# VH-VL binders against Peptide methionine sulfoxide reductase B3, chloroplastic (MSRB3), part 4

Target 1, 158 residues: Peptide methionine sulfoxide reductase B3, chloroplastic (MSRB3), of Oryza sativa subsp. japonica (Rice) (q6auk5)
Amino acid sequence: RGTAGRRRLQVVVAMSSSAPPPPPGSVQKSEEEWEAILSPEQFRILRLKGTEYPGTGEYDKLFAEGVYECAGCGTPLYKSSTKFNSGCGWPAFYEGFPGAIARTPDPDGRRIEITCAACGGHLGHVFKGEGFNTPTDERHCVNSISLKFIPASEDSKL

## First folded at step 15 (VH-VL)

Design v1 (from r3 with heavy chain G37S)
Fold by ESMFold2, fold request of step 16:
Structure v1 (fold): chain C 158 residues (1-158), chain A 121 residues (1-121), chain B 108 residues (1-108)
Amino acid sequence: as target 1 above (158 residues)
Amino acid sequence: QVTLKESGPTLVKPTQTLTLTCSFSGFSLSTRGMAISWIRQPPGKALEWLALIYWDDDKRYNPALKSRLTISKDTSKNQVVLTMTNMDPVDTATYYCAHSWEYMDYYFDYWGQGTLVTVSS
Amino acid sequence: EIVLTQSPGTLSLSPGERATLSCTASQSVRSQYLHWYQQKPGKAPKLLIYGASSLQSGVPSRFSGSGSGTDYTLTISSLQPEDFATYYCQQWYSYPYTFGQGTKLEIK
């Protein structure tokens, strides 16, 4: 910690913040505006609700401490402490930040879509009762490209 | 390498019950996310989805045929079984089993070669 | 039930030409669950495009897909002899899961 390092660590802490998510629907852009700022693959997944190929995502095997944000709007979605190894080929979390994740059943009644509550960006699906022995018995199966990882800093540990 | 193979009778009489078996390798039926479907195609006609069974034993049936269909699996043998009752000549078709993964977008990525079932007196 | 209607029923073209195949859904579907298959006589269908626009591994780059909502398109940029087959669109968005009736792509 130290006085001289405080400002440098403060910048890192701000980037690793676990601040409350924006209210639902608070980030509004047209699909044209989204297409202009997202990469083609981000747009395909976050807005057109596609699924990245399993095992290819940047965060599939990442377990560093920090926060996962929505790649579209920057809303904090998952704390690294809720990430676990599902072996299924996508990042898996057993719980999101309160109010950050919206759920919508698919029309066929089998799967439940999860989206960023703030901007509606598609994250993936949540599965219940799979027996991974997590606190919630849920798996948020999330596309890596829907996320941006913000590493923890020294100040965030205090 | 995922492979599927259909087996069962190729000729049945009207009113008989058809039993088809899909044997597969390269994945286990107990693997999370796995699903096996049966799909048929009458000669010269379009594909028709019949039934599906998931790794956790959840099932779906084509509503037009639900009263005639039963799907089940035997995980120890890596087999999925379809039973179709009260066969009729209009049910003459090539029957396929196909694999999908519900954690992906549900497309049918692997198919068996198909088995022609002829229904005639 | 979502009905998928393919147009045209038969498309007659020469090798080297561009093919455009249409699939229209009776109600809006999520493009993630709209897929395209190729089937040759006596063979099982083969997946070409998943999620409306994603190319399956091993499928030549001359194939492409696009569309959203109710209207979807499969395009073959320069037809090869092996591309003459029947093409089906398929949806897994809503129960029951359905296929289109097919478009037969044949040599002129």
Scores: ipSAE 0.614, ipTM 0.809, lowest interface PAE 1.7, mean pLDDT 88
Fold by ESMFold2, fold request of step 16:
Structure v1 (fold): chain C 158 residues (1-158), chain A 121 residues (1-121), chain B 108 residues (1-108)
Amino acid sequence: as target 1 above (158 residues)
Amino acid sequence: QVTLKESGPTLVKPTQTLTLTCSFSGFSLSTRGMAISWIRQPPGKALEWLALIYWDDDKRYNPALKSRLTISKDTSKNQVVLTMTNMDPVDTATYYCAHSWEYMDYYFDYWGQGTLVTVSS
Amino acid sequence: EIVLTQSPGTLSLSPGERATLSCTASQSVRSQYLHWYQQKPGKAPKLLIYGASSLQSGVPSRFSGSGSGTDYTLTISSLQPEDFATYYCQQWYSYPYTFGQGTKLEIK
């Protein structure tokens, strides 16, 4: 199972993608530091809270086994087993790893922003009560550019 | 292709209740993420947002007018209805319905042609 | 309530010139919820730019938008006769949703 891995941005990520998420707020960088590390589109989405055009994201139609990590800090966010096809044009998950996802209501009381709890990177929004056949009746609607997919290894770990 | 069309009276008397209907094609009122707003524009003046209804029947009203407004939808007729009570000449305006999608960052992507409502004795 | 103040109120220019239209919010607005519309007399508004800087499909590249926080700008780099209209900014960030008062762009 897990062995030593190289650091991803500031957080050590073992090759076991099931490692628990870092504590909330544990990854802090200035926006200037983020801009130096992230691609322009990653910065626009993760830090400036933009939204990628629907149906264009790398992971929109991906259903391979593995773990989705924060593209900014490497924190594990979602297991592939929680991903489902919403038909809305963005990766959809019904549940994140415990403690990995922070929620902040929008000022108008309609949408709820979801962010990586460790670094504050913008992921998208969570919607409730949409009637998808999932255990939680929630949809984490997540920009692909906010994620990095780590495939399950050949040894099928977890 | 989404199309919207407003209908209702073009002349009302002061104190009467205005009822406007927005009819559309190209979307169902049950389509996840859709929202319909009413917006008005007095002659020569700026646009004013009035009310909004979401696909799941959640509603928002402009607080300045909330006591006078009711928005509802009829999914079987693919219509949204706005009712505005106690009309006054100051309410003379072109009334629009407009579509938005909450899964993007909102914006009014489709508008009806508008209907001019004149409030006069 | 977030008040959007547009300036100038009226802008008189000739075809081929650059137009710069300002929208200032009374409070910081997340740029993804700041939008621009064009309206010609007797017509409904038409979306031009969403999220401060993204062009709607079918909008010519001479239109551009920029800004963040409280200050936003619409630019038309080389005016065409069809661009003479009234322009509105609009925010969907905070309840109630509001429009600016408009900038009328007229043929000089």
Scores: ipSAE 0.602, ipTM 0.799, lowest interface PAE 1.6, mean pLDDT 88
Fold by ESMFold2, fold request of step 16:
Structure v1 (fold): chain C 158 residues (1-158), chain A 121 residues (1-121), chain B 108 residues (1-108)
Amino acid sequence: as target 1 above (158 residues)
Amino acid sequence: QVTLKESGPTLVKPTQTLTLTCSFSGFSLSTRGMAISWIRQPPGKALEWLALIYWDDDKRYNPALKSRLTISKDTSKNQVVLTMTNMDPVDTATYYCAHSWEYMDYYFDYWGQGTLVTVSS
Amino acid sequence: EIVLTQSPGTLSLSPGERATLSCTASQSVRSQYLHWYQQKPGKAPKLLIYGASSLQSGVPSRFSGSGSGTDYTLTISSLQPEDFATYYCQQWYSYPYTFGQGTKLEIK
């Protein structure tokens, strides 16, 4: 009210980068419901756990400021500040939002699958000890199609 | 261009130890995510995975053959070596080395031409 | 150990016909780890399809794959002379990694 001259009165927003993730398992849909809202390629990767071909993803080479959300449920997963260039052909992050990323070892004991904790959508795998000189020495190797990039709001520039 | 090539003896006597070498170019044994497998195929029969070694020296062996197999890599020579002890005529097969990338879904994307190893007295 | 059973063992068809090859797993397998290879006589296997349904680069579009759980299918929509070969399914879902016994596709 007293700040009406600084902001549009229609919209009240909070930076999504500061919000805690939804509880694990809080977003559940049938596979039919997912097929109705996801593109065929999103469904193949998020629900059928496929892997996009390296170097083909929309966000592979993107380093703009913002937040990466789950393409299925919209849960904030990664800040752009944690994205780095791994040279491997997929978006790489060294850290997700606390509690946003679930980890499940693959049956063969080698790789660790990462999923959106809220909806179970497949993101890719996390690798440790690769020596990329990042704060965590972990690489969340994430399919670009599993993500939706939300750029920093332009509203703050008015 | 990734190229793999198997080398070693083509004739081995029963009970002898087989040593096969996979030489490759177009990538380094230190390349993150790479893995090299050995796979064999007896004449007229199915493919059988034997062993693999990852870039970080982690190893896996076919449990049916694990007591007879050793896989190792020599980074200075850009080679992967398979040793198989106590050879028997049933081990007669074409032996392949193959490359895979653990960052994808673990398929064999590059194969050597194979080397036939015959085990006979 | 996951056993992959391919059917039929041999498939005799003419050029231009549609081929359907089956791979059945002894237990459920994630489709992302089910792969298909072609092997021509005297040559190493060649990857055709990965993750049950994704075509490898350079593989003709007449090849396709489908399936989930325990049942997987490779289809060749219009056989060409160069397609007469042996086809193997393979899984990387669980240790040890295994191949099917193969389906030999031969000219009728």
Scores: ipSAE 0.609, ipTM 0.809, lowest interface PAE 1.8, mean pLDDT 88
Fold by OpenDDE, look of step 15:
Structure v1 (fold): chain C 158 residues (1-158), chain A 121 residues (1-121), chain B 108 residues (1-108)
Amino acid sequence: as target 1 above (158 residues)
Amino acid sequence: QVTLKESGPTLVKPTQTLTLTCSFSGFSLSTRGMAISWIRQPPGKALEWLALIYWDDDKRYNPALKSRLTISKDTSKNQVVLTMTNMDPVDTATYYCAHSWEYMDYYFDYWGQGTLVTVSS
Amino acid sequence: EIVLTQSPGTLSLSPGERATLSCTASQSVRSQYLHWYQQKPGKAPKLLIYGASSLQSGVPSRFSGSGSGTDYTLTISSLQPEDFATYYCQQWYSYPYTFGQGTKLEIK
């Protein structure tokens, strides 16, 4: 009676160690250095806190699977799963990666600016309590120019 | 197309209350992000912001005039009403209502034609 | 409140000339919240430039805006007859929202 040794296939779940988001303020450059590496439009939005025209952003109507990174420093900011159609004319997310998004209240007491926590790049504004059917009922309204979309590789589904 | 139109009395006596109505079309104040402001301009003078009402019924007033101002909306009628108490000849101005939205940048993109209100005995 | 001071009060120029209008804020304002309006006699103001430098739809390219912090400029590269009007800067950075006193651009 041959004892068939059950080879336990240890499925090594390769925990893709998503590198922890860089600590806040970890990417520091002078404005001159930023201007040298960013496009004029990127510099206008990320560093001078400009706004792109509504409905013109590359990622406004994109709902593919992937991650949105800061166009300035490359830090991961948002998962595509948190993206939703708000109808506002800009990419909208209901939450960012933990610690990736800094919040600064505007002097008017209503608006809250959102920036990349790593490099301080301007992203847009966050609005709360607007009645969206999302887990947080927050709308991170983000300029497409402030983002770089990284599509999910088919290989990561293995 | 967005349109706004101011209506109300064009003549008010001192100490009386002014009531102006802004009727609008092309948008709704039930729509998230929409807002209407009142702005006035004395003849030959600069513009002065008076009050603002948001889609969520949040209100803002010019601090200098807050005690005299009330803004309200009737979403079903597409109307915003401004009330200003204790009118004085110094309040003689063209009164405008203007549209804005709060998605990103805040500016007055659409204006009514304005209504001249004269305060005189 | 943020006080916006425009200069000059009146600017007299001829068609074809370059116009430069200044707006100075009493404190630093984010450029995205500084706007310019054009007003013609007997008409409501019209949004001209938003966010210090972005042209409103339908505005001719001869108009441009620049500036940051406390100092902002509206430029008209070559004046056309229809450009003679009063121009106002306006801030939406801090409550209450305020306008400049205006610059009247008149024909010489």
Scores: ipSAE 0.727, ipTM 0.870, lowest interface PAE 0.7, mean pLDDT 93

Design v1 (from r3 with heavy chain G37S)
Fold by OpenDDE, fold request of step 16:
Structure v1 (fold): chain C 158 residues (1-158), chain A 121 residues (1-121), chain B 108 residues (1-108)
Amino acid sequence: as target 1 above (158 residues)
Amino acid sequence: QVTLKESGPTLVKPTQTLTLTCSFSGFSLSTRGMAISWIRQPPGKALEWLALIYWDDDKRYNPALKSRLTISKDTSKNQVVLTMTNMDPVDTATYYCAHSWEYMDYYFDYWGQGTLVTVSS
Amino acid sequence: EIVLTQSPGTLSLSPGERATLSCTASQSVRSQYLHWYQQKPGKAPKLLIYGASSLQSGVPSRFSGSGSGTDYTLTISSLQPEDFATYYCQQWYSYPYTFGQGTKLEIK
């Protein structure tokens, strides 16, 4: 009776050591430099703080597994697991990576602008206490144009 | 289809209180991000924002008129009410209620037809 | 408060001509919060452009908006008879929300 040693496949959950988000302001470019590397629409949103049309964003209805990076500098901003359907017409997340999202209150005293902490690129706004069934009850309302989605299957090749 | 309609007195005496009602359809103030504003326009003059009420019952007022203005909502009736005290002939204007969506872009996308309020003895 | 100054006060043009309307803010306004409205006599204002450059649904492509910071422009590439109206810029950047004094576009 051969004792088949059940090799416990230690699923080394490769804790993808999420590289610490780059320090705030670590990506410095002039507006001219940004304009040279960004599409006109990316520049309009990320650098001129425009807004994309509601319901038209590439990632508005995308719920695939992966990471959303800053379209400007490539900094990881959001996990797909934090994405939820808010019905607002833009991608919504309930939290970003630690330190990846900078918050600046708007002069109206109600809105809070969110930007990429690394490059200062405009993402959108965060709203609090709206009663969503999420861990934080925050809604990061983000322009799709400000994001680049990286599917989880592509991270395994690094 | 979103519709808004202003109702109330068209004639008010000086020092009296104006009460206007905005009745709306096609949306609800129970919906996150919805807001209603009151804007007025004296004849032949520019537009002036007066007050705003959000879906969460947060309220904002024009600082110049704050002491005279009160805005409230009845979500069940799809109504927003504006009161303005101590009316003066200078307050003669067309009063509009307008819808806004409070997510990314804040603008007045739908307007009522307006109601002319004349303040006269 | 943010004061929006529009120029010119009156613009007299003929159908087919290009119209350029200016709106200057007393302080910098984020472009996403600068909007343009059209108002015809006896009617409520109608949203034309939101976020400085985004056309509202149903607005003809002859309308365009541009600008940043303190200076914004509404352009009508080829005026149609129905375009003769008063145009207002408006900011939603800070309280109180404010409108420009308007530019009246009239037929020459």
Scores: ipSAE 0.784, ipTM 0.899, lowest interface PAE 0.6, mean pLDDT 93
Fold by OpenDDE, fold request of step 16:
Structure v1 (fold): chain C 158 residues (1-158), chain A 121 residues (1-121), chain B 108 residues (1-108)
Amino acid sequence: as target 1 above (158 residues)
Amino acid sequence: QVTLKESGPTLVKPTQTLTLTCSFSGFSLSTRGMAISWIRQPPGKALEWLALIYWDDDKRYNPALKSRLTISKDTSKNQVVLTMTNMDPVDTATYYCAHSWEYMDYYFDYWGQGTLVTVSS
Amino acid sequence: EIVLTQSPGTLSLSPGERATLSCTASQSVRSQYLHWYQQKPGKAPKLLIYGASSLQSGVPSRFSGSGSGTDYTLTISSLQPEDFATYYCQQWYSYPYTFGQGTKLEIK
């Protein structure tokens, strides 16, 4: 009587870790879709995580009143009132709008990448505790190409 | 103008400790974002990063050599010192110090001319 | 560690020709942290390109860089006699910082 060893098919229930539903308002596009709508430089920085040349960004020395939006998806990221001169060669902010900026530690354990929380577009890096006289002592170092400035005078018409 | 210069012994015996000094000008390690690295290159071989010290005195080491390496700075003298223990003939190389900037881009923009260190009995 | 592999190991070309050098990373590297250096015999490396595609100040425009993820390229559009050297790619994305093994560009 051959004991047919019942191979227990361990149904590895692949718990499809359903990725949490994208937060409401998230913009999901394929890289091909992004490439089709962004300029080559915007795509290089926002999607390929490049860096603009220091001191050349459109908003590096701009201190007008308004809001900085994500150049990719249009989500508001920073108030002009949070912008400060850090001298680093890129636009610097000490805080973003609540929930607008995602933070991801880099593998080096020192840098923290910042991205648009809505579309995942690369913005730059945040540095902490550098001794700036700002409310947070954080420096969001952001590529100008990742931003679109909306003057305050234009927002009052909405 | 930024300049870096390596100095120290050019001949070290096996098991001895190597001490190299990087003297620099044109910038200060008191300036936010400044860093200095040591990099070596055995004759006819590729470059190997050894250690880095930041303006805020944070230090990083090559994991493969961490137990043998110590990096320190004297900001007042514009000097960075590298110590490497238990030297072996395999450690024979040109040793460079190099400047980098800690912002959006991290690269070695200025280098010393390097100093050849030979480990021999 | 991130291993950078350069190809070819040696490239033999004549002045005026186009040179294409490849650097492949063992894992994805952010383009902003991939750099190219030139080294001549008995000299320290010199920064050529930073952030994969940004030309360092004072570097001739015949040099250009491209790529993303794991694959990067250095191009010299028309080789000059002074361009014959060893070229290294380097990553600053994770510790330890690593260099490629180099591509030697030699005169044919």
Scores: ipSAE 0.785, ipTM 0.901, lowest interface PAE 0.6, mean pLDDT 93

